# VHH binders against SET domain-containing protein 9 (SETD9), part 19

Target 1, 299 residues: SET domain-containing protein 9 (SETD9), of Homo sapiens (Human) (q8ne22)
Amino acid sequence: MPGRLLRGLWQRWRRYKYRFVPWIALNLSHNPRTLRYVPEESKDKVISDEDVLGTLLKVFQALFLNDFNKQSEILSMLPESVKSKYQDLLAVEHQGVKLLENRHQQQSTFKPEEILYKTLGFSVAQATSSLISAGKGVFVTKGLVPKGAVVSMYPGTVYQKYEPIFFQSIGNPFIFRCLDGVLIDGNDKGISKVVYRSCNGRDRLGPLKMSDSTWLTSEIHNPLAVGQYVNNCSNDRAANVCYQEFDVPAVFPIELKQYLPNIAYSYDKQSPLRCVVLVALRDINQGEELFSNYYTIVS
Key: E = the ipSAE of ESMFold2; O = the ipSAE of OpenDDE; V2 = 0.75 times the mean of E and O plus 0.25 times the DockQ between their complexes.

## First folded at step 9 (VHH; framework vhh_enristomig)

Design x6 (from t01 with I34M K97T Y109H; at its last look DockQ between E and O 0.01; V2 from the best seeds 0.00; counts 0 for: pae E 19.0 > 2, placed apart)
Fold by OpenDDE, look of step 9:
Structure x6 (fold): chain B 299 residues (1-299), chain A 120 residues (1-120)
Amino acid sequence: as target 1 above (299 residues)
Amino acid sequence: EVQLLESGGGEVQPGGSLRLSCAASGFTFSRYYMSWYRQAPGKQREWVSTIYSGGSTNYAESVKGRFTISRDNAKNTLYLQMSSLRAEDTAVYYCATQVYDSTGWPFDHWGQGTLVTVKP
């Protein structure tokens, strides 16, 4: 009996180590490829915030339109001008291809992954990692990811550096640390899940969801919200994506907030919501697993 | 108002080269990705290439290795250097971008296009 427990713990550790921040930090010297080096004179961001925003809005809008029939309550709360825009988008047989969108006339409700593919030309999903004992990974399931593309979002509860995250952090391999000390808890289980749901409930404005909680379930609405399962690169497997921080602007469409997989721990309407996206460092082919640089070093 | 104006189109022989330009105005050019599309007679508009704000580029498989997208942010100009042109490259080429309004709504913007004809 004790042997099985130990084996289970060991197996869990083997999986956990790839996501365990302290372990990664301790092994940085042995895994130089896990580090992203940013020249001092270079911008830390691979793509502009505008490009990030554009990508998110495109995807979220597409998702919204795909589920338009389910959005009646939300639509009822929106200004007529916004409603009209969506109606126009639905009605317009766009002569021509939308930028980076392959939207066929939605005759039917598509799966979120299909919407992603149609919108961005690729899809991503979680699957068993190609790394031994790493557990889950994220793969390009369809299409080609172009260099510079947003490929995923890191979901979770966002904590300011001064906010308590002690209990949530214990044994939690899904804590992401931003450069400024902001933390994102991307754990979809246990206390983390409860906290996220609680915050999500808190911030809800009637029918308006201010964040996506579906990433906590098997039925995700935002197919990008799988970034917490992206494994770190190794000496054997170079990173093909990097983390990039993004603050959601105040002008972000309220009806699209339902797809944001992040929520602030504290109810502070004055602070922008921090998101982290994963950006492709190169073209990534169908079938490839995503691997990230865990640390960015500004030199 | 966002404006995109393509130029540089014309007639060229197979194997030849041509450089397209797109003059952009009405937005902060350097912050947005830019793309080229083309539409051949009787065909659907197709994506050709994109250059992101960070300088990353991507190409359709049909033009990869032959076309080069670039940008001059100081001049607010997008370029497409086309080489080893083929008859199948004959199309109207469009410059395009997506810009956000003050409400955060994304809008696609297209130029009027410039015609490229590849014929002997």
Scores: ipSAE 0.009, ipTM 0.287, lowest interface PAE 8.9, mean pLDDT 83
Fold by ESMFold2, look of step 9:
Structure x6 (fold): chain B 299 residues (1-299), chain A 120 residues (1-120)
Amino acid sequence: as target 1 above (299 residues)
Amino acid sequence: EVQLLESGGGEVQPGGSLRLSCAASGFTFSRYYMSWYRQAPGKQREWVSTIYSGGSTNYAESVKGRFTISRDNAKNTLYLQMSSLRAEDTAVYYCATQVYDSTGWPFDHWGQGTLVTVKP
C-alpha cells in the first residue's frame, strides 16, 4: 500500500502551516507586543563557538557528576571508556568533598547554583528586577563574571522559519527571534510549557531525557537556563551581556543532552539544534543585574 | 559508515503479530544500545523501546507487555516482536542508535524505516 495517508496528512499540515504564519506575524505587528531581536551590528560573536561549547561541556559534566547517583541507566548506554572517565572524575570529586567535609558541609549533593559557582567562578539566579514594572530579572549572586563568559542560556522550543507558532505566540513576550528568523519560545507557562513537554517526551530515549525540562519548574537543574528573564538594556541600564546564537554540534555527548534547555519543534536532520547563550560584555560584579543588548520592538 | 536497515513491516489484522528486524553495519554492534522508534502519519516520532549493550530493556508504556525487543550480536541484528497489534500501532518503525567516533563524540544514526499497517 502506498504512503497516501502520510502524504495526505503532510500536505494538509503544510497547507495549514502556511495559512497561519502570515496571520501570526500580522497580529504581532498590529498589537502592542514585544519582539526581541539582535541588531545586525551586534552579529559579531564575542567568543568563539568552541569556547561556548567548552563552557557548556564543563558545566554540564559538573552537573552530571553532582547527580551521579541518579545516572545509572544513562551510564549503561555509554562506552566503557566514557563511563570510566566519569568514575575517575567522581573519585577526584569524592576526595575533594571529603577534604572540605565538616559538620556544616556534610552533604552528598550540591545545589546546581553551587556547581555553577565551583565550575565557572560565579553563579546567577532570577529575582525581582531593579527595573520598575519589569517583574523578574537575573542577577549575579556569587563571584565575578569575567568579560566573555557564558552566563546564561535562553530556554525554549525552537521553531524553524514558518513553523506554526500561532497559539504559542498570542500574548507571549518570551519569543526570541534569531537573526535568521529561527524563533525560540522561552515562556515557561501555558501552551508554551505544554508544547515543550510534548517535544521532550517525543525525543526521550527510555529513561534518558534528550533535553532539560526543569527550566519549566521551580527547581531547575541547569542554572544557566534563566535567560528568558534577562531584561533589555535601556538609557538607565547599560547592557552587560549580549545574545550569541550557537548551533549544537552533531558530536554533543548524549549523557549531557539532558541539560540542553532547548528542543526543536519538528525533528529535522538538516538543521542542528539552535541554542542562544548570553555572553558577558564586561566584568560583572556580584549583585549586579544582567541587561542584554537585545531590543524589544513594541508593535 | 554506519548503516541501519529495517525490514519485516507489512499489513496485519488487529490482534496479529509481526517481527521487525534491523540489520546494522559499520560499528561494533554489541557495544551500543539499540532503539526502536515509530512515527504514525501526522504524528511526531515517538520512542518505543531500547535494549542496552548489557541486555537490559525499556519500553514505552503504550507497548509494554505486547512488544519485545531483542538483539542477536552474532548477526548484528536488532528485533522487535510485536504482538496484540492495534490500529494505533500503525506507523513507520525506525531503528536508531548513537555511535561514538574515534574522538569519543556521539553521532545519531537512523534507519530508513519499515511500514507497519494494522487494518480492521
Scores: ipSAE 0.000, ipTM 0.136, lowest interface PAE 19.0, mean pLDDT 76
ESMFold2 (binder alone), look of step 9: mean pLDDT 88; pTM 0.878

## First folded at step 11 (VHH; framework vhh_enristomig)

Design y1 (from x3 with S56R; at its last look DockQ between E and O 0.62; V2 from the best seeds 0.00; counts 0 for: pae E 12.0 > 2)
Fold by ESMFold2, look of step 11:
Structure y1 (fold): chain B 299 residues (1-299), chain A 120 residues (1-120)
Amino acid sequence: as target 1 above (299 residues)
Amino acid sequence: EVQLLESGGGEVQPGGSLRLSCAASGFTFSRYYMSWYRQAPGKQREWVSTIYSGGRTNYAESVKGRFTISRDNAKNTLYLQMSSLRAEDTAVYYCAKQVYDSTGWPFEHWGQGTLVTVKP
């Protein structure tokens, strides 16, 4: 019976979430060819955590302001000091009361990809890969990506090394392995999607969303959250991005957490939320596909 | 504890050149992008140029081709080589680093600035 099997899977995962399960045991139970591994050469970061944070805050702030008329319920929950900062930003960026009034009376003025371009000078998006046998890839659609720029984020549910990742890892090529054994499940289908949505709903504080779930849909609100579709480099395709791990600091603006495409499997606040960004290894021109130096583990 | 100290400003004739320096301390200089801004009397501060930690540069259109930003990571020093100077380049020039307040919001930390005057 299909419904009974799905209920059994849910009950097994719910019962395991508080048990310690060594990450090594998960590697033994799954085909390691589908697990991603951060190469030893990439242990040193290309850019600082402060520059990663600054870039993400800049993009998320611009996305928030673009949808400001849809954010009024969230703003009502925030301290006046935060609301005043946004009002000051709107007044400076959009001179004149006529411009502010038109923005307030309209839905989102720009698509997220255009906001990314206006903010960073480039935009990225998913499209069919230039590799003949590959599926999706990620391309620079507008502008020039300078060396050292954050170009994308790897979305998904974050598992600490002691947490179980049994059934969602079966045949799952979107599991990213961090250097310390933390796993990120970037699969936007199946049980992986269900788990992410469950954690997203669990962590919501009224109208305040603590993570972005739109990367699971066709209408992505954070245009950086496409990193699970960046293909690995090969003999024919040199890498132009690398992965960098980043822990979200405790002082992160709560109203911008809605754009973080990651959520912890456990509700416990003992560990910071792990994010992974993709960083340009060289200047990347418009029209180029992104290829990572991340190696797939071969069994 | 971030500290930025600009120097190298002065008077120059139109078409002349100056080289500005910014001595940085209180952070790991090589890991951060650095920027130059300028402010003419009675006007808003405007962005001039940025150099990223990997060495890539970006310029405002008003200075592109005339100004060159560079850095010496061994000496924790940011530079701005200005050439073909015009009267409109007269301003106080500031080096800047992005910092964050207690709520995590980004803002620019500035030095005291160095005055560049291009004689009319």
Scores: ipSAE 0.000, ipTM 0.204, lowest interface PAE 12.0, mean pLDDT 77
Fold by OpenDDE, look of step 11:
Structure y1 (fold): chain B 299 residues (1-299), chain A 120 residues (1-120)
Amino acid sequence: as target 1 above (299 residues)
Amino acid sequence: EVQLLESGGGEVQPGGSLRLSCAASGFTFSRYYMSWYRQAPGKQREWVSTIYSGGRTNYAESVKGRFTISRDNAKNTLYLQMSSLRAEDTAVYYCAKQVYDSTGWPFEHWGQGTLVTVKP
């Protein structure tokens, strides 16, 4: 009996070491490849915020259109001008499909992963990591990820530096630390899950969801919202993605916020929502696992 | 105000090459991805290529391997090098920047376009 418990603890530890920020920080000196050196803070971003925004909007719009029949309540709250724009997009999409498929107008709803593939030319998904005892990893399932592409989002509750995260942080390997000290709790279980759901409920405006909570479930609506399962690079596995911070602009379409996998712990209308995206450092082939640099050191 | 001015269009023989330019102003050019579109007579406008702020590029299948999109951030200029031109490449080519309206709706801002005619 004690042997199984110890094995379980050891397995948990093995998984934990690849994701646990404090442990990584303590071992940074021993794993130099886990560090990304950036000479200036301004150079921390691999791609511009505008490119990030453009990518997210493209994907989210595609997801919205794919699920358009389920968006009736949300659409009812939108200005007629916005509704018309979506209708125009649908019309174009249907015309394009007609051109490709002489076949039956069945509004085929695609899986979110398929939408991602159609939109960006690649797809990503969770699977068992190639690293022994690492648990889950994220893989390119289809297509080629080009260098500079947004490949994933780090989901979770966003905490400002002054906000308490003590209880949520205990034994939580899914805490992400931004350069400015902002924390994101990407844990999909326990108290973290409860907190996220609570905040999500708080910020809901009738039928308008202001964040995605589906990443907490098996039915993910935003296929990018798997970034918390990206494993850290090792001496044997070089990083092929990096973390990049992104603040959601105020002009972000309200109907598309339902796909944002982040929510602020405190309701502050004045502060932009912090998101973290994963960006490809190189071309990544189909079948490859994503590995990230854990820390960016600004020298 | 965002301004895009395309140039470099003209008549070229099949198999020939042409380089288009787009002068951009009214925004921080280096921060934005830029795109080329084209519209053939009687056809819908179609996407041709995009170059992102980081230099990443993407191409329509119809032009892949023949066209090269590039940018000079110092000159605020977008380029499209076209090679192995075909009759089906005849179109007005437009430079485009994605912009957002007051609701956050993304749309493309276009220049006036430049005509490319591929004729024997």
Scores: ipSAE 0.066, ipTM 0.569, lowest interface PAE 2.9, mean pLDDT 85
ESMFold2 (binder alone), look of step 11: mean pLDDT 81; pTM 0.820

Design y2 (from x3 with Q98R; at its last look DockQ between E and O 0.05; V2 from the best seeds 0.00; counts 0 for: pae E 16.3 > 2, placed apart)
Fold by ESMFold2, look of step 11:
Order: C-alpha cells, then structure tokens, then sequence
Structure y2 (fold): chain B 299 residues (1-299), chain A 120 residues (1-120)
C-alpha cells in the first residue's frame, strides 16, 4: 500500500470513481432493453413543449402579479403595452387598483405556494422522505395533481456536453444528465451554489434578473423549483412523475425570466437554455410523495 | 381495457387525400395524448404525429404540412387527415396510446392498423 498521503489520495480517487455508479446502476435497473429501439421524443413526452410553456407562463405571471408592488424597476424597462397588460390583469384580480396613475399598496401578498395552489389547483413542497435512507423528498401538500400536469422544475446550472465538470461533480448526487449529455447541477450547497450565483450575477441586466436564485435560499419565490429533491422510483414505489426536457424559446417574456431556476454556465448563448420539468404520469393525491422515472444513458 | 380501432385506409393516387379514424374505448379519452404511427413493409414502425390533451400537435418532419392530426373528444375519436400523399406514405397506420406498467415505465398500446396504399 502507498504511504499516508498516497493512501488518502487513492481513497479520494475511489470515492470519485464511484460517485456516478450508484446513480447509473439504479438507472439501469429501471430501464428495460427495448427502450433503445423506440423514438424517445414520442414515447417519453407526456405533454407538448407548448403545454409546458403555457403552464410556466401562467404560474410565472401569477407570481409576478402577486409581487407586483416590488416590480417597479423591471416594469420601467418594458414596453408600455406590456405594462398596461399587467395593470389590466391586476385590476381584474384585485378590483380596481390602478397602477402607474393612482397606485395603492397591495395589502395581501400570498405565499408563493398559495399562488401555485390558486393557479394550478395543487401545491408541492419538500419534506423528509417516506424512504428511510433518502433524506429529503417532495410531496403534494394541497389539492390533486392531474395526469399531465407540470408539477416541478429541476433547478441548477446548465452545462453543455463540451463544458468541463470539475470540481462541482465531486460527491454531488444532484447532477441530472439529459438525453443529449447536457448536465444540470441541482445542488443548492457548496461550490455548486457559488457557481450558480456567479452565473446569475453575470447575466443580470440592472434590475432585470435573467434567472431565479432564490431556490438556493430558505425563501423560494418559484415553488416549482424543488425537483432536485424528488427521489427515484423503486420496486416498492412506482414512479408518478417523469422528467421532460424543455428548451426555453427565444420569445420568452423578459420580465418572467426571474422565475427560471436554470442558468447556462457559458456566457455565449448560442444554444437555447435547457430546463427540465417534472410531469405527472397519473393523478397524484394530496399527501403523496413524488417519485421520478430516470432516463438511461448508456455509452 | 384499452381498445383502439383504426379505419379509413384504402388506395389513392399520388397527391390524393385520405382521412383515417381511430375509435377509442376503455379510458377517459379527453385526458390523454394520442399518436399515429406507421409501418411500411420491411421497415420499423415510425412515429407520425401526436395530439395532446390540451390540443397542441407535433408532426414528424416527413409529414409536416401534409398531415393534420385532430380529435373529437365527444366521439372518443382520433383523426389523421392526409393530403399530398406520396408513394413513401404507403404503410399500415396505427393509432397509439401511451400506457404505463406497474413500475410506471411508459410504452405504447397499439390498435390493429389500417392499410394506406399510394399507387404510383
């Protein structure tokens, strides 16, 4: 055996060598051989990209209107037609507070989780998993999730296939691997947190936030951004959600980008921003824990 | 039990049109996306089009602009309107519903198929 320092180094090497093996092994045990011969886009997509986009816009707009009194700086950079749209929507929902001319204070700001419930008819939150060894999980806390609903988003820094995975991947169980090799680092601690915040600050345009960083904190603004805590299915726990990849279209409302819990590692934005949503595979009752169906990447 | 029954196939000349139908039963049709697939002789079954529960549609590149998928939720019926038909469209066309096994893994349930022949 090598000396004291060499023994410590090869032990760290063994830990790194196996950090993906349990994830890969679990993934392989849940993916039958026949999957590789079927078009993954048609078979694995429960809802269209248009339906995903529509749901996200509906939720993000509701979050924006709920926090409207704090949005004045971002509104100052938007076209007047967009500002008028939000004033009209707010007047309908809150009975006649005319903003920009005779603004009244919003007396009742709801929690983001309540806005999610009012918008989609259900809410989700993280809590201790029903699996003894799993740590955190995600539960339906209010309402009923219909099959095909977008129930969560997988947050984190997005790495293209050619970009380095250095240091953030060591001991990191929150790396999500997309079908094409894109990675999302959903860890809300350590160097992963620092990298995400750095990219978020890099892309900020004055008051305009190009991504949500609050999923890294105890007070999240986008309640969907808890997907990194959804546990894998098992023989005893059937999956009730699946991951569905979604590229953010170029025509995405700039004022709503503050709720996207993903940001590209590379500043050069020649690729669309990849997001991952979790979609219900069946109706999910209040109190149920979410369990995901992982995609297999074999090379 | 999920049941899918395709109909409306037949012979047409190149450039012609056909409308395929799929009668569905055994599930709440309006809650699920539905797809069309096709299989030409000696080839693997390939995806053609999908219509989602919200009404959004997607098409394979080879049929985009020529085929239109639609649904009638009151009649539990899926349709494929085919126009500008070509010889390469000759195939057995299948209606499909995604189903899930006891572990939640997705796969396709197929109808019996209906033959479309585009004569040269």
Amino acid sequence: as target 1 above (299 residues)
Amino acid sequence: EVQLLESGGGEVQPGGSLRLSCAASGFTFSRYYMSWYRQAPGKQREWVSTIYSGGSTNYAESVKGRFTISRDNAKNTLYLQMSSLRAEDTAVYYCAKRVYDSTGWPFEHWGQGTLVTVKP
Scores: ipSAE 0.000, ipTM 0.152, lowest interface PAE 16.3, mean pLDDT 76
Fold by OpenDDE, look of step 11:
Formats: C-alpha cells, structure tokens, sequence
Structure y2 (fold): chain B 299 residues (1-299), chain A 120 residues (1-120)
C-alpha cells in the first residue's frame, strides 16, 4: 500500500516539477534555455495587441458562424444590424461551399479544431507529451503554424496582484504569472474549477456567456484554450512558442465573449480582462509539440 | 478613416516579376498585420499573403516561394513582390486591413485593387 502512494506522489511530482514555479526558479540557473531574454519591456511582445485581437476575433467569429444554429438565444439579444452582418457572412460562406462541392447544402457543422484549421491554416490539440512523465502536451495536429501566429490561449481565472489566491495556488502547477504580477489560474480541477465556474456564472447575462467554461470539460468550444498544457522547454527541447499578455478591449463583441477562456476573479473591475496567448517563435510543423519559455527576463 | 491605395499592377509575361505597393493611411500602420488578396475574373476573392506587425509572414500555398510580402513602416507601405508569375496569377490584387467597428464587429477593409495580367 505505501508503495502505490509513493509511486503516485512521484508521478505527480514528475508532472508537477515541469510546471512548479519554485522548482523552475531554483533550476533556472541550470537551464538557461528556459529563459527568454528581452532587452526592453516594450519588446516583450512578439506581435502587436492589434494582431492578437484580430486573430482572436477571426477565430471566434468563425466558431460562432459554425455554431450559428445554437446561437438563437444570443442572437435574439443582439441588434438587428449585427444579426444582419452574421447572416451576410453565412450567405457568403454557403455560396463558397456550393461552388466547391456542387453537392447538398447541408450546413455541415465542423469540429472546433476543423474550424481552427480552416481559419488559421493549422490546428492544435492536447495529447500525451513526448516528455517522459510530463503528462499532457499540446501538438500541432494539422497544418503549419507560421512564425508570429497565435497558437493557443492560456485559460483560467484572472487574479489581480492584490487578490488572494492562496488556497488555489497550493499544489497548483497551472498558475501563470504575468509580468505585472497578475496571476492566471489555469487549473481545470478542484477548487480552481469551482472558482472559475462560480465567476463564470456570476458574470453571465441571461443567455450571454461572458466567458468560456468548456475548457473545463471534454467538449472544448475554443480549440485554442489549451495553453495550460504547453510544457516548458528544456535544454533538449527548445522553445517554439512564448507567452504574450493581452488585455481584452472594451469594444470586444459581446456575443463572442463566450469563447474567451478567461474570467476575472473580481466583479466590476475597471481593468480590462487579461488574457495570455501563446505565439509561435518559429514555423512549427505538423506533429510537433509546443514548448514554451517559462520566464521572460527583461534585462 | 482607414485608406488603402494599391498600385504597381500591369501586364507581365509568364515567368516575369512585378512589385505591388499599398499605401496605407488613417491608422498606426506598424501595429497591424496586413494582407494581400486577389480576385480572378469569375472567381471568389482569395487570400494571398499576410505580414504581421512583428514582421513574420504567411503565404497561400499557390504563391509560396514565388511571392514575398514586405512592409515599410516608415512609409506606411505594404509590398508584394511577385516572381515566376503564371497565367493563373491574373487577378485584381487587393490590400487589406482587418478592422472592427464601434460594436467590435470585425471585417476586412479593402483598397480599390490593382490589376495584374499575366499573358501567355
């Protein structure tokens, strides 16, 4: 009996060590490749916020259109002008498909990964990591990820630096720390899951979901919301993606917020919602696992 | 107001080269990814290439290795260097910027386009 417990603990540790911030910090000196050096804070961003926003809106709009038949309640709350725009997009999409497939107008709903592929030219998904005992990883499943592309989002509850996260942080390898001290809890289990769901429920406006909670389930609606499973690079595995912070602008379409995999811990924040995206540092081929730099050092 | 003005189109022989330009105004050019699209007669508009704010580039498979997208942020100008041109490259080429309206609705803003004709 004690041997199984120890094995379980050891297995957990093996998985945890790759994400455990203190352990990583202590071992940074031994793994210099895990550090991203940025000469200036202003150069921390690989792509502009506008590029991030554009990419997210493109993907989310495509997802919305794909699931248009399921969005009737949300559509009922939108201005007629916005509804009309979506109808126009659908009409164009159907015309394009008719031209290509000559066959039956079946509004084929695609899987979110397929939508991602059609929209960005690549898809990503969770799978068993190529690293021994790392557990889950994220892979390019189809297509080529171009350098500079948003490849994933780090889901989770967003805490300001002054907000308490003590209980949620205990033994939690999925805490992401932003440069300004903002924390994102990307854990999909335990108290973290409960907190996220609670906040998600709090912020819901009738049929309008103000965040995505599907990343907590097996049926992910936003295929980008897998960033918490991206493993850290090692001396043997160079980073091919980096983390980039993004604040959601106030003008973000309300009907598309349902795909944002982040929620603020506190309600009525004057501050914009913080998201973290993963951006490709190079071209990444189909079949490759994503690896990130853990820390960005601004020198 | 966002303005995009394409130029550089013309007639070229197969295997030839052409450089398109797009003058951009009305926004901070350096902060936005920019794209080229093309529309052949009787066909739908298709994506050709994108250059991100960071300078990274992406290409449609049909033009990969032949076309090069670039930008001069100081001049607020987008470029498309086309080489090894083929008859199937004949189209009106459009410069595009992804924009969103006051409601956050995303759409593509296009220029007037410039005609490229590759005559066999």
Amino acid sequence: as target 1 above (299 residues)
Amino acid sequence: EVQLLESGGGEVQPGGSLRLSCAASGFTFSRYYMSWYRQAPGKQREWVSTIYSGGSTNYAESVKGRFTISRDNAKNTLYLQMSSLRAEDTAVYYCAKRVYDSTGWPFEHWGQGTLVTVKP
Scores: ipSAE 0.470, ipTM 0.781, lowest interface PAE 1.3, mean pLDDT 87
ESMFold2 (binder alone), look of step 11: mean pLDDT 85; pTM 0.845

Design y3 (from x3 with T50D; at its last look DockQ between E and O 0.19; V2 from the best seeds 0.00; counts 0 for: pae E 19.7 > 2, grease 24.9 > 24.2, SAP .701 > .668, placed apart)
Fold by OpenDDE, look of step 11:
Structure y3 (fold): chain B 299 residues (1-299), chain A 120 residues (1-120)
Amino acid sequence: as target 1 above (299 residues)
Amino acid sequence: EVQLLESGGGEVQPGGSLRLSCAASGFTFSRYYMSWYRQAPGKQREWVSDIYSGGSTNYAESVKGRFTISRDNAKNTLYLQMSSLRAEDTAVYYCAKQVYDSTGWPFEHWGQGTLVTVKP
């Protein structure tokens, strides 16, 4: 009995150590390649916020259109002008499909990963990491990820630096720290899951979901919302992605917020929602695992 | 107001080369990824290439290895160098910027387009 417990603890530690912030911090000196050096804070962003926003809106709109038949309640809440725009987009899409497929207009619903591939030219998914005992990783499943592309989003509850996260942080390898001290809890289990769901429920406006909670389930609606499983780079495996912070602008389609995999811990309408995206540092081929730099040091 | 003005189109023989330009105004050009699209007669508009604000590029399979997208941020100009042109490349080529309206609705802003005709 004690041997199984120890083995379990050891296995957990092996998985946890790669994400455990204090451990990483202590070992940073030994793994200089895990650090991204940025000369100025302003240069931390690999791509512009506009590029991030454009990418997210493009993907989310595509997802919405793909699931259009399931969005009737949400559509009922939208202005007629917005509904008309979606109808126009659908009409164009159907015309394109008719040109390609002579036969039956079956509105084929695609998997979210397929939508991602069609939209961005690549797809990503969770799989067993190539690192021994690392657990899950994120892979490019199809296509080529171009340098500078948004490849994933870090899901989770967003805490301001002054907000308490003590209980949620205990033994939680999925805490992401932004440069300004904002924290994102990307844990899909335990207290973290409960907190996220609670906040998600709090912010819900009738049929309008103001965040994505599907990343907490096996049926992910936003295929980008897997960033918490991206493993850290090592001396043997260079980073091919980096973290980039993004504040969701106030002007964001309300019907597309259902795909945002982040929720603020505190209800503050005045503060923009913080998201973290993963951006490709180089071209990433199909079949490659994503590896990130853990810390950005602003020198 | 966002403005995109395409130029450089014309008639070219198969195997020839052509360089398209798109003059951009009304926005901070350097901050946005830009795209080229094309529409052949009787066909739907299709994506050709993207260039990110950081300079990384992406291409449709049909043009990969033949077309090169580039940008000059100082001139607010987008380029498409086309080589090894084929008859199937005949189309009106459009420069595009991803934009969103006051409601956050994403859409593509297009120029007037420039006609490229590849014929013997």
Scores: ipSAE 0.388, ipTM 0.748, lowest interface PAE 1.7, mean pLDDT 86
Fold by ESMFold2, look of step 11:
Structure y3 (fold): chain B 299 residues (1-299), chain A 120 residues (1-120)
Amino acid sequence: as target 1 above (299 residues)
Amino acid sequence: EVQLLESGGGEVQPGGSLRLSCAASGFTFSRYYMSWYRQAPGKQREWVSDIYSGGSTNYAESVKGRFTISRDNAKNTLYLQMSSLRAEDTAVYYCAKQVYDSTGWPFEHWGQGTLVTVKP
């Protein structure tokens, strides 16, 4: 008798647990054998937090330098040691550009996806998925993605396990659930968009943005921030990326926070900001679409 | 304290091969990506290759297909296998690790370098 009740409760809990992320839940139910081979209980990450941090800082620094002329107010608020380092880097960059001579740099002339390519050796972008009826997908548009590379970030408002998520969770296919119950709302429309913008404005420190809100627009500044459109794998399309959780260190360059596509719902400094990156499981060739399993690691 | 000690440089004929080593200490080597850079006389230091903790590698276009970066995490050693060497590969080669100051600012910690000379 208790066995039947436990199975019924388990099935009801399974439906409830994934109710707010039906796209993820549908893919898990669709591929139960694949789920058995991608353990949710793994304690090892695909790449180290240190590599994730190094990659993000490398990309964010390149984005900052590309837009340097628009960063003057931010620079005035930085410690002189940091400001001097950027001025030195800019001097070296201008010397290199001078050798080419036909590229004028009065304004940012490179698109963010070009900066991504110059920095990591590949670019990604969203486009209509190769899967019929899947809507948007994410593709490698230029270069080759090496195994173990950070290829994307999952944007959105970050909710701790017991924080309220109304109303934004109803019918919302872009809720990502971390292993410890932290949620990321990657929906770029409706109340989710309003909440993110409100939190972004709340945390702003003068000209210093503490998060990137441009992933909500048609002209994104962080080209990695398209992870909410990566489709799950299927029987026809094996996963080539996985999700990996990353907590932003307390000591993080404040001027680069403007590129983090995540913001905490509560202004509460007890917990680090959670980000989620997508990491390549193999080399991914130009033109390939990204496909993920739901994969969470604790370290 | 981070320490990086390069070795294995020398003179080589064009088309020849050379293997560089970098002994690392003062940090958990296996957790960090490592890089090679080079600097020709009178020129700026340029990036050559990266290798990440997961084994992913990247190469500058000028060395792709000729150089192979590798690491031995048990020996805390980074390698650069260079083949099909050309005169333009003549440079001091540096092992590098990204480090962070108290504000979180990243900068490269450099080794002392090892000279590679490819005869013209």
Scores: ipSAE 0.221, ipTM 0.656, lowest interface PAE 4.9, mean pLDDT 78
ESMFold2 (binder alone), look of step 11: mean pLDDT 80; pTM 0.803
ESMFold2, look of step 12: ipSAE 0.000; ipTM 0.117
ESMFold2 (binder alone), look of step 12: mean pLDDT 81; pTM 0.804
OpenDDE, look of step 12: ipSAE 0.344; ipTM 0.730

